# Ledger of designs, part 35: VHH binders against Coatomer subunit epsilon (cope)

Target 1, 300 residues: Coatomer subunit epsilon (cope), of Dictyostelium discoideum (Social amoeba) (q55fu2)
Amino acid sequence: MSDDILFESKNYFYLGNYQSTINEINKKSRQIIEKSLKAESDYFLYRCYIAQGNYDLVLQETKNNRGSGEDPTIAGLQLLASYLSKPDENREGTLITITQWISDGVVKFNYHLQVIIATIYFNEQLYDEALQILNNCDHIEGLSMLIQIFLKIDRLDLAQKAYDTMKKIIDPDATPALLSLAWINIYNGEEKLKSALSSFEEMAERYGPTPLLLNGQAVCAIGMKRFEKAESLLLESIEKNPKNSDTLANLINCYINMKKPNEIIQRFINQLKTLSPKHDWTSAVNEAEALFEVSKSRFN
Key: E = the ipSAE of ESMFold2; O = the ipSAE of OpenDDE; V2 = 0.75 times the mean of E and O plus 0.25 times the DockQ between their complexes.

## First folded at step 15 (VHH; framework vhh_7z1x_3)

Design x6 (from w3 with A33Q E105L Y110S; at its last look DockQ between E and O 0.22; V2 from the best seeds 0.00; counts 0 for: pae E 13.4 > 2, placed apart)
Fold by ESMFold2, look of step 15:
Structure x6 (fold): chain B 300 residues (1-300), chain A 121 residues (1-121)
Amino acid sequence: as target 1 above (300 residues)
Amino acid sequence: QVQLVETGGGLVQPGGSLRLSCTASGFRFDIYQMNWVRQAPGKGLEWLSGISGYGRSTYYADSVKGRFTISRDNAKNTLYLQMNSLQPDDTAVYFCARSPSYFPLGSFDSWGQGTQVTVSS
């Protein structure tokens, strides 16, 4: 079999349609016989389970991946699942394991493992470490993550340079490239917001609306001051995944701009703090709340 | 099974023009970057040009930039290369090649049989 067998699965995956990814892989299971192809499909399958929060399913199904014959990619997926199941408890052990794998040379030729490690580093806000792992990644997902990280650390210039390099190697019509360009356009703002919105809408029409795509559209709409449109998109995203932290952060921002009642806004703030205590929005809110209480104390 | 069939090669005089075609079958043509690659007598493979799946972006090697134009017609599953100002150094077998989807190194996973282009007086 060829890479064509997994093409639709990969597009669904990159756009955050994890259930359709799983469904496509299962529908083609009889054609996924060759060992290399099966390993690739298993990678995406387990990545989907992890994205859905089904960490124990991954660990149970891979429990025999142990010892000197273990598959490093599966070991990486086990580490990611364990880490995400209890990040505060597993943080130290996870980072030590990653450091050992890098030192042992296990990561150097395994782009799946590079992406997994970069995901953990990104979740820990260890952006320099994530960039170092992805520096030599030649896979489209890793290249897309580089751009995401550059945008996250407010280096639009580096994100643009990385995108320019990527498009010389990768089909710019590929879904991860379209996502990368759309987010760069969001960060450029103004006239670029319409182009980004159109791209997210087209991808959602072809591969189904997902929280990822709905959030992208909503950020564009907020930037264009179309708050009622943004609210509709974000409420749809909440219905699909009520625990998506970016959706909650975007909804809070949207509602502040719409001047919604503070009771409603505060409920979503509390929900975001519970789900993602280290989210940038959560940290900014906590700092603002502290400053407000100090000011109130001085003047009653 | 992926199949790529090149046509349009032949003998031309220096300064002449040719248009190559590559008919694709056995895969979703509209989602893959397509490329033209050539092999001159006794030399290695030389990538010449590439075009994105929907045709929004085109790429050219410096050796052919300004002289060659890549295009595609996704409704007809056909890739084209318009070659102008041909010189004897352009003599080669020209191959249509498919890039693997989402693979960043510009490798090629499928090839045609090639078509001979000879530039000589």
Scores: ipSAE 0.000, ipTM 0.260, lowest interface PAE 13.4, mean pLDDT 84
Fold by OpenDDE, look of step 15:
Structure x6 (fold): chain B 300 residues (1-300), chain A 121 residues (1-121)
Amino acid sequence: as target 1 above (300 residues)
Amino acid sequence: QVQLVETGGGLVQPGGSLRLSCTASGFRFDIYQMNWVRQAPGKGLEWLSGISGYGRSTYYADSVKGRFTISRDNAKNTLYLQMNSLQPDDTAVYFCARSPSYFPLGSFDSWGQGTQVTVSS
């Protein structure tokens, strides 16, 4: 059985510690000799760069050094990088390309490409299309995404089923399983928030705090009405990544609950709108804005 | 480089006990499921026991259940196997083996050199 040389790197990756992922991959670069392992390494490496916003780097490097578009996975990464660099401009072209790939049958047995495409669909709020791509998936990343999608569309029952499937293929103590359970527990109500919080805290302690983990903690804290704690966590997340849309959305929610000045909240709303105009929280923000307008009208 | 070093093997009488240790280096020990496996002369590799990275979950083969206990100390990067009520058919070379977080149990990507356990009167 081939050594899972990338196991440590993958754990960092799942938790959003992309720099640690990169560092670990580089550390083990001399051991990455097998072609399949190299391909997987490159996949995670480029995913990290994309997550860090280094779109041009990915596009240049894949063009010049590692792929001329012959590898469907590399082509997928290029598509993802290009799409995320200019989502509005590249939306139509990206979706057409995906449709063609699906038609050509190149997606059906490529797990990495499935995840990439599902990610794009998710970003475009095309949840049905994402679910279709990940239908009957038996790989870790696909199952994790299914859980996220099911939670997003308020299908806790289906999220639980996907998690049950995940537990059949990985140890429940595995990072993706722990993370998935924590997410599910957030949606299971007040009684499970403590458990979820504990899980996020433990992972943060072991692997380092990340925007993903900090937001998980913050959401739990907000649910527990620990708003000062949530604020602290979210501010820390901002310092790590000021362009994280989840952080901003959660901070807005936190500040509304804290009855912070409307001017402060509005600044963050504007920032969020600029960064992610299609973010699902836009509805929540609109509602918040409407509430503010009503409040202003009452004091006038 | 991943290294696993087994110790604690030896000669023991039937009904006796032994404690095996495995010291790990060259990787982040606390995130890997660790296992004990054995190979008897002329027989294939047999999985015996596994423990999750954080030590929250333990697993045993039916052949050793109730007799063997797996544990770990992540601070010391050490895996343990307490073997009680040893029988002659337990004679084998015992290996500690690293697993990725995949299920089912019995998938390994790294092994030690092994330690000989002989149960004889």
Scores: ipSAE 0.373, ipTM 0.738, lowest interface PAE 1.7, mean pLDDT 90
ESMFold2 (binder alone), look of step 15: mean pLDDT 86; pTM 0.879

Design x7 (from w3 with A33Y P100K Y110S; at its last look DockQ between E and O 0.01; V2 from the best seeds 0.00; counts 0 for: pae E 21.5 > 2, placed apart)
Fold by ESMFold2, look of step 15:
Structure x7 (fold): chain B 300 residues (1-300), chain A 121 residues (1-121)
Amino acid sequence: as target 1 above (300 residues)
Amino acid sequence: QVQLVETGGGLVQPGGSLRLSCTASGFRFDIYYMNWVRQAPGKGLEWLSGISGYGRSTYYADSVKGRFTISRDNAKNTLYLQMNSLQPDDTAVYFCARSKSYFPEGSFDSWGQGTQVTVSS
């Protein structure tokens, strides 16, 4: 909108172009004077640092946010950064802290904190808890995440209902609406895959290719049995972020369908397990196989 | 209302052993980090050991590693500290403390009354 200084920054952020998000916020820093606007821009800035794996930068820059007068949103970002830096070591303490915040009423009206908590719950595969924290959310990022969680738990019916509600609240051409619809189209499959692919390609042309957008295109290509195209997209995604677990999972699925030697596929499986030791690669493979109607029992 | 009560302190000889207990009430014990902290005469507070809510992870200060063992029994809402090879400089008031997370600085929000441990040569 005409008064939304953060419009371009948010578009880059939602599509996973974190460096462009940071660059846009920094370019407009002299226009970001009002306290509430600065707090919002800091939220996105620190979310980008976290997405880039720069956890220590977040913790160092926010080190004075403690004790009496603590900003709950910044505390949430500190918790997320600490959790993601060593999830296995910090899991229990993180979940305890989240439970305390919910009990203390800190979360109820803080939509940014709700998204942060839901992200942690989602990473821990606590999907019911993530859905509960986002219940009745009217924030754009929260609504987008709600739809993604419903798709993750194979509730396309609920994802569709949430998308119908989203269309009443925000412009269907807004980036989070386009992304949500593209993923719903993937889950519908068949002729909808071409529409989803076109949407991902357009977003990538407009805002730059990112692992998020390349993975979306690759899933569409795999669904249309264009495995050579999918491989090319996934290798480009690896070049941009070699530690993206979705890219590795999609590449494993692609190579299984291309009937690559088991030795090669096993190397990528080992890479995925090393990156996410407790990540269930069977679930990642099973979700891709469910989109292509393959048996889940193959891997039990 | 959160309540922490330490017991098991007393007088022991150098090289001896002692087991402290901390009984908790008024909160959900099994999801909080629990810690042992001591204060020697004329000194500040010294964090000794911490344990995760379900007991999967334990942490120790260098000064007590190998001699002290922290444990918990969530069915009894009780935290324990087994202290072996005690020396006179272990003489202190020992407190149990609840914390929000694995981040001990500024994180302790509830304390017991303490129990005196005296190691006399």
Scores: ipSAE 0.000, ipTM 0.106, lowest interface PAE 21.5, mean pLDDT 83
Fold by OpenDDE, look of step 15:
Structure x7 (fold): chain B 300 residues (1-300), chain A 121 residues (1-121)
Amino acid sequence: as target 1 above (300 residues)
Amino acid sequence: QVQLVETGGGLVQPGGSLRLSCTASGFRFDIYYMNWVRQAPGKGLEWLSGISGYGRSTYYADSVKGRFTISRDNAKNTLYLQMNSLQPDDTAVYFCARSKSYFPEGSFDSWGQGTQVTVSS
């Protein structure tokens, strides 16, 4: 019986512990013999490298050692790495390529490629296009991404429906389900924040703190007016990944609530703008700026 | 290497009780769904019970519901099956099995060698 050799690695991956994912895959490399398993392991491995910002590594390895782009999934990974390395310069070419792939029918039934394309669309705030790619998906990562997209566009009702679909495929205690529920609970209001916080804390305890989990905790803490706790969590997240846009956005929000000096807040705003000029942080920053102005008006 | 070792089987009278144990090694135990499956002589494999990695969710087949209880101790990497009100038709080899993925799919990727349970007067 073929063991799901990648199950542990996948759990680390879902929670954003990419180094642990890599380590586990490497540890089990001798057991990865089957072609399909090898392809899946490579997918997660390269996704981790991309998440860590190692774009050139992915491009070189896939070109020289592990494929020439003949595999649609590998081609997708190359596209993702290339796009993220220079988003502004490569935007148009990337979108044209995606359109061609869709037209050619290579995206249909390729779950990994669907996630990759949806990720690119999400990054470009093309939410309708992302939803179209993931329409009627029955795979775990796609459903998780659907939930994220629905929450992003303020459709809690649809997020809940997607979660209900997920529960039919996997047990609610599965890592992707727990994570999805925690996200949904953040949007369900103050009464559910404690539950969400507990979920994030538990996952962090089991799999290690990650920027994803730390931000989840921090958002809950902010909602609960525990700003000192939120600050501590977000600073820890910065240490792990100083280029995480969510961390910076949440820290800005936290510092506004803490009535930190405007100079400090502005510094982080500038950092965020530099890191993600086109990212949907504009809404977060606008909100933060609006809150800041309101706060200023209250204290002046 | 993944290893599962079942213990606790034996001969018991009808209406009696047994507690089976399964010790796991070679993998991170607390994130896998674990299961009990049995095979009676001349019959196919029958799934009996499953438990989530954190032990928050338990599942039972109708044939054992109310009589069997599944539990786990992640600190000891051990799975348990408490069997009460045993009947002659419960005679079988009992296996510990790890789920390949998430429990609802019902697929297993690793098995123990099994332990014999015989219910007879």
Scores: ipSAE 0.067, ipTM 0.534, lowest interface PAE 2.6, mean pLDDT 89
ESMFold2 (binder alone), look of step 15: mean pLDDT 86; pTM 0.885

## First folded at step 16 (VHH)

Design y1 (from m2 with S31I; framework vhh_7z1x_3; at its last look DockQ between E and O 0.93; V2 from the best seeds 0.00; counts 0 for: pae E 5.3 > 2)
Fold by OpenDDE, look of step 16:
Structure y1 (fold): chain B 300 residues (1-300), chain A 121 residues (1-121)
Amino acid sequence: as target 1 above (300 residues)
Amino acid sequence: QVQLVETGGGLVQPGGSLRLSCTASGFRFSIYAMNWVRQAPGKGLEWLSGISGYGRSTYYADSVKGRFTISRDNAKNTLYLQMNSLQPDDTAVYFCARSPDYFPSGYFDYWGQGTQVTVSS
């Protein structure tokens, strides 16, 4: 068990339990003496703040406390916070900055910065760029993200290949590896859904339920035609974060399968559209809309 | 079954232009890298150009850079090669080839039958 002081904090973070991450880091702050460890701790702390929507906090703190305007990782965090605070307004400027950083060669050997940039690209559905930036990443978070992107673009074979590479470098029992396998298993078919579900449940038991884990479980449940279970999980996820796009999308799918009233489904569709106008609506919303159109034609 | 069918080849004068098309079927076109490769008489295979799945990244051999443009229409499952400023040395059979990866690579798992391009006065 690597005596990594940040082990628990990192695992909370990877699973989307950002408050627990923050709490653990604070709890162990007196033990964080080494400069490199402090930097890593700060990285995860700021990532948590960003994930919680505290963009201004990150921007102010990084400006005032850390003369480190020269640290590319900190610059990356600032960029991410700025971008996410106003994605539409800051999109162009953000992408230009990223392009410049790539050109300057400051990204090639900084896995934190790679993940940050890939996150931005992913958010903008720039999958080519995201894949390119992570292509040579040997860091656990980057590899996990690479797998996520491959799955997003429906390349299970490439996701599997990336996972195979991951297993050679990283402990397969590491939290990001377990998550990656669980995600892959969701796509591998009905026989692997039970395994994926168990994995998500175990992680939730150990580190607490998060929207990430609850959605994982819900997707498995939907695949297993356990819709009532899926509903319960997704409603719990909504309570934790009502602005989670994945939760809403999965709930729409669940309610379609449950043949819930169209009015209810439409409400969630509207919420999803408001929350994420750029969301890839390809599966759940298209199906719902198609159903609604058919219904309208019958009454006309 | 994966199928690739090239069209648009023919006879053209030096300095002329030609547009090749490759129609794909039997797989999800948009998530695979596509390539153009040619074979001149008595010569080996030469990679010319590649394009990523969603078409945001393009790649060219030095021999055709600035003259050829690769593009794709994923809604039509079609790959294109716009060839300008054609020279006699461009005479060859042109093939559409799929790469197994999202990005073009030196490996191809499926090929079309090819289309003949002849550049002559």
Scores: ipSAE 0.632, ipTM 0.856, lowest interface PAE 0.8, mean pLDDT 91
Fold by ESMFold2, look of step 16:
Structure y1 (fold): chain B 300 residues (1-300), chain A 121 residues (1-121)
Amino acid sequence: as target 1 above (300 residues)
Amino acid sequence: QVQLVETGGGLVQPGGSLRLSCTASGFRFSIYAMNWVRQAPGKGLEWLSGISGYGRSTYYADSVKGRFTISRDNAKNTLYLQMNSLQPDDTAVYFCARSPDYFPSGYFDYWGQGTQVTVSS
């Protein structure tokens, strides 16, 4: 009740509609006066800028966050922006900094910083470390990340357990909860695919068809062998973000099922390798086949 | 069907070393935490060590810290326990056990048959 002014902004954010998040926060700027609420809204604005690739904007606007007056949450946002701007170059220094922050005890009760650190660990495929940071988390984004990680490592049983816990603690209408259930339904497959598709469609109608939501619908459509529908959704997703690795991976899977010429499929594979060299080709293909029982040959 | 098979037990002199292996089948080994547990003659079960699914987190009981090393080879579906500086009170049947949780815990859903380790002059 007391935090409902940012509720819809956060719902847009968690579904990847970053411009609507920014617009909603700006629309309510005259109502965001209290300093702790202002800090919370600024956190989501900076997260949006980072998600849009505007790393230098975040670093420039926070450049005076140094020394004994340093805000740990802002320091976390600076680290995330710096890391994502050049992951290969900044990897080692970023991980050393994270280790130091954990040792200094500044992470233990700062849930925004925990999410930032877990995001970096997840991007580096350091799943043990991400899970340790999120241990006993009671914040909605942290719980959503736990579910995502458990699904990624093929522990549907633990993902379900975490979702059951999430239902008891948080608002069931929050989009991270809706998204988590939809992905669990995809992993269960069969009759649950229709439920997942309906949920993604409803979120897209209410909050806008982002690449995240279009990819979710496409995975459902592939699982139901509706490959022409999946192609249409994935081409719409490419139009919104041509560099989305998940969209490219899903399109490759879709085109294999549609029997497209190997030359076309290979071009998308090469594009995905360039964009995401650490992408797990075997895991991505195996997850699609495990969820939907497809009989397609492996590519690569 | 889940199966865990321990090997590498035997007779060793005090101060010696031994390496135990546990071969897993019937499940995706790499995504489960694994443990070593022992039972000395006439005694209860004692948890010794645990390791996460990817193998990056390891845990040890105080009684074996510094002497025993847990590891895993996920490509071979095999869990290992390197035991150094063995003493007669390490004499026990050693079991491989699987945790249902991501990190090692005191609860185990599947067990091996065990392998005998005897430390005797």
Scores: ipSAE 0.100, ipTM 0.615, lowest interface PAE 5.3, mean pLDDT 86
ESMFold2 (binder alone), look of step 16: mean pLDDT 90; pTM 0.913

Design y2 (from m2 with S99V; framework vhh_7z1x_3; at its last look DockQ between E and O 0.03; V2 from the best seeds 0.00; counts 0 for: pae E 16.5 > 2, grease 25.9 > 24.2, SAP .786 > .668, placed apart)
Fold by OpenDDE, look of step 16:
Structure y2 (fold): chain B 300 residues (1-300), chain A 121 residues (1-121)
Amino acid sequence: as target 1 above (300 residues)
Amino acid sequence: QVQLVETGGGLVQPGGSLRLSCTASGFRFSSYAMNWVRQAPGKGLEWLSGISGYGRSTYYADSVKGRFTISRDNAKNTLYLQMNSLQPDDTAVYFCARVPDYFPSGYFDYWGQGTQVTVSS
């Protein structure tokens, strides 16, 4: 809340505005004196760096300045950074490490580490494992992620249940709770899209547009058959991060609906495949590709 | 300042029960997982049980499973340990300990002073 020195920073972070997170933390650095607060601020800083693709920075800084071996959270961040720097190469080692950590019991009460691990699992489409890690999580970020996972695996019922639990524990006006509700509303049908859209727009207004928020808006727009609006939002998202897989996937979907030329759609499909071969939008891509093939056959 | 104060210890006969309490102050109690640990004479520290911030997750050591129950009342900033079927080997000083969600400390960053539990016929 307002008394939390890191309140704004955290909100920026949850919304994907990592640079603003960093800037805010730096701005308030003189006020961050307490050891626990410093640790928390560092956590978010490193998460931001990781999100920005600055893996080496995280690895070097944590190694040199903080002796990584004694802090499970820092170790988690290192693991995440390392994993994301070379996901294919580091996949097996990362998973083994996680398994060991779980066995050692170091994950049980560390929500940061839980979120980190769940993130890795999520990235690997190990959704059951991710859910297991976040099982009975009481922390806002973990709960939000849990909801996200349930939605990802098309379990709206469980997502709703998780959200109901969240509301009992956490302020429903908290940013992650608002996001969670908005996401759920996207899945609840046409009548709830307007509410979701408004929520995303409000957050964007307050904290700035991010790929996360823009995609949320775009998906709502698509659902409302406001394709031009969706296009605009997604193009803006691309400008912010051209390597955002969600943006590309949603843009493909949008363009299919707009009946854009196949060549254009194919370009984005190719980009998406290159960027994220394991992306869950494979179905949409497959559909698009199938349509293209049919079209080709008509000209032959 | 973070403070943890254990109470409820005492002398009990084998097979008896005790309920320990740990009162927390100086921090947002619900934001932290809490644990019970004990130290018997001449032995090392033994972890017994842990509970998440809102009590949704509970964990127990094999040595106390089925006999001990951890709980918390966040409105009272109090951690509890219900101990049933106590045995002489349960004699120890019992501590409540806080687990941070993040570094800078180890698994436990704050401890109480402990409360003595003696199980004897």
Scores: ipSAE 0.033, ipTM 0.499, lowest interface PAE 2.4, mean pLDDT 88
Fold by ESMFold2, look of step 16:
Parts: C-alpha cells; sequence; structure tokens
Structure y2 (fold): chain B 300 residues (1-300), chain A 121 residues (1-121)
C-alpha cells in the first residue's frame, strides 16, 4: 500500500466520486510528504474541486502561483477553473494562452497539462486539436480521453484500435480501461449493452454510484428500451448533481421515448440549453422536438 | 517494501517444460498487471507475457504464443509462467515485473532478481 498511496484516490477520481477522492487524500495527508507525490495529490485535489464547480476555491488557493517560476501544472488548473467558470467570456483568452504554451514547449512531457488542455479543447468541440495534444500521451487518463474523442467523432474503428493498444501498456482492469471498454460496448450496441451495463454496475458497487456511473447505466438501459429503469437511474443522478448536462440530456431522451407530457420535456430542454448551449445533444434534441411538435399537431 | 521473487528455473532438455513462480509482497498484488520478461545472454530485454490485475485478460509475444501460459493466484500473491516445448533459444534469465497502474512511463516500475532457465542437450 505505501508504494502507491494515491491508488484508492485515483480510482474514486476516475469514476467521478470526487468527495471520496478528497476524503482519501486528506486522510493520507501525513504520508504525502515527497515533493512529487504532494504535487500529484494536489493535482487530483484541485481537479476534484473543479469537477464540483468550486472554481473560486481553486483560484484563491493557488493565487500565489504566478510570475517566473510558476508551476505549469497549477497554471493549467487555474486556466481550466477560470475557463469553466465563464466559458463564453473566457474562450478567446483561454485558447490564445493554450497556443502560447504549446509554442513555448511547456506542454511536452507534462501529461497533466496535456489532459487539462485536451479537456478545454473537448469542451469547445475542437476535437482535432484535442487529438493532437493526446497523440503521444503516455498517461492513463489521456489514453481514455483519446478513446472518448474517437467515439464522439463517430470513429468506433479508431476507438477499438486505441483500446487494443491500451491493453498492451496499462492494466485493462484499471478503472479508466474498464470505462473505455464499457463505452465502446455501448457504441457497438446490441448484446454488448448488457456487458456494458454489468461493468458500470460492478464499478458502482465497488466505488459508489456517481453521476458518471449512473449515466452509463442509464444509456445502456435506454439502448435496451428499459426506460423506467433508465428514469430511476437518471433521477438518482440528478439528486447527486442537478446541473449535470449529460444527465439532463439522457433524461430528455428517456422522456421522449416514454412520451411524457411536452411541458415536462420542455422544462428539461430549457435547463439543458441554459447550462450547456453547445452540448452536442442540444442539436439532436432540437430535431426530436421539431418532430414531436409535428406529431402533436396531427391530434388537433 | 515491494519485493518480487522468482523461482522454478533450472536446466531442461529441448522440448521440456518448466513452471516459473513469482511471489509478490509489499503491495496489493491484485491491483497491478504483472508481466514476464527475459534477457538472453548478451541480448536486450524481451517482453513475453502479461496478465491484468484480476486476470481478466492475458497477452503473449508471438515468440511464445501457444507454448507459454501466464496465470496468477491472487489469494497466494503469486504469478506463474507455464513454459512448454522449450527450445535452446529460450535460455535466459526470466523476470517478473509490475506495471504501474496509472503512469506507465518506462512501463515497469519493479522487477524481481530473476531466475535462470537453461535449455540444453
Amino acid sequence: as target 1 above (300 residues)
Amino acid sequence: QVQLVETGGGLVQPGGSLRLSCTASGFRFSSYAMNWVRQAPGKGLEWLSGISGYGRSTYYADSVKGRFTISRDNAKNTLYLQMNSLQPDDTAVYFCARVPDYFPSGYFDYWGQGTQVTVSS
């Protein structure tokens, strides 16, 4: 155990159990005295604060990280927190800063900064740029992001090849590898949906049900046309994080298939548009909304 | 303190079999992928086989596929390599090695001392 003090923390983090990640890091704080280990634990701690929406906390706690000698990883976390707090307002300045960092060579071999930059590019739907950053990433989180981006751009073939390569260099039983396979199975569909559902359920049993794991289960359930199961999972996810855009998108999809009243569906559509105007699901929901209104008009 | 101890090496005739064991201590064995690598006299390291932490997946280099079988017993903290149809060019020191779970720069972070396997008439 003392050879990887952050093992349990990392597993919680990759599955979206951010409070348990924080709790584990704090519980082991007296054992985290080596400079590199302290820096790694701080990285995950600040990533958790950002994932919880606590952007001001990150910026305040790191406000002295500036000028010559600043830590590039902490600078990346500051940029991510600032960007996510006001993405529309901070977009241009954020992308300019990233371009400068790449040009200055500070991103090479800084795997945490690569993941941070790829996260920003992914959120801006700049998938080619994210792929370029992650192209030679030798970090398990970066490899799992690469697979997710391939799935997002409808390149299941590349996602499968990347997963096959991943198995050669990291433990396929590691939680990021299990997540990657589960999502590939979702995109394959059919009998693979049951395998994906089982994998999400096992991870939730071991590490706790999080919005990430509940959404994964719900997507499987929707694909298997088990809409009442999906609804139950998604309502649990909303209780844990009512501002999760993926949960709202999945719930809208679920309710459209259940033919819930237009008033209910429209309320969630409006919430999603407010929280994430650029969400890829927004385009699909708008198309489904138009079809739904045509169907309703035939009953006038 | 992380320790990996290989046993089971020795002298065998061509076509013979050996079973190597690697006993692990000082870490949670089931949380880590494990591998076998070898180093023949005067040559570099050659990766042979890997197995995931819970044993769900196994992998083999083409040079040993079909002849070698990797397995693990997590209750005994032990990794195994069953080697069949041994040939003289399998002569090497065999090491078990651990894969870091989350940051695989260099790919292996701990190695055993190795066990000698010699295949000769």
Scores: ipSAE 0.000, ipTM 0.199, lowest interface PAE 16.5, mean pLDDT 82
ESMFold2 (binder alone), look of step 16: mean pLDDT 85; pTM 0.861

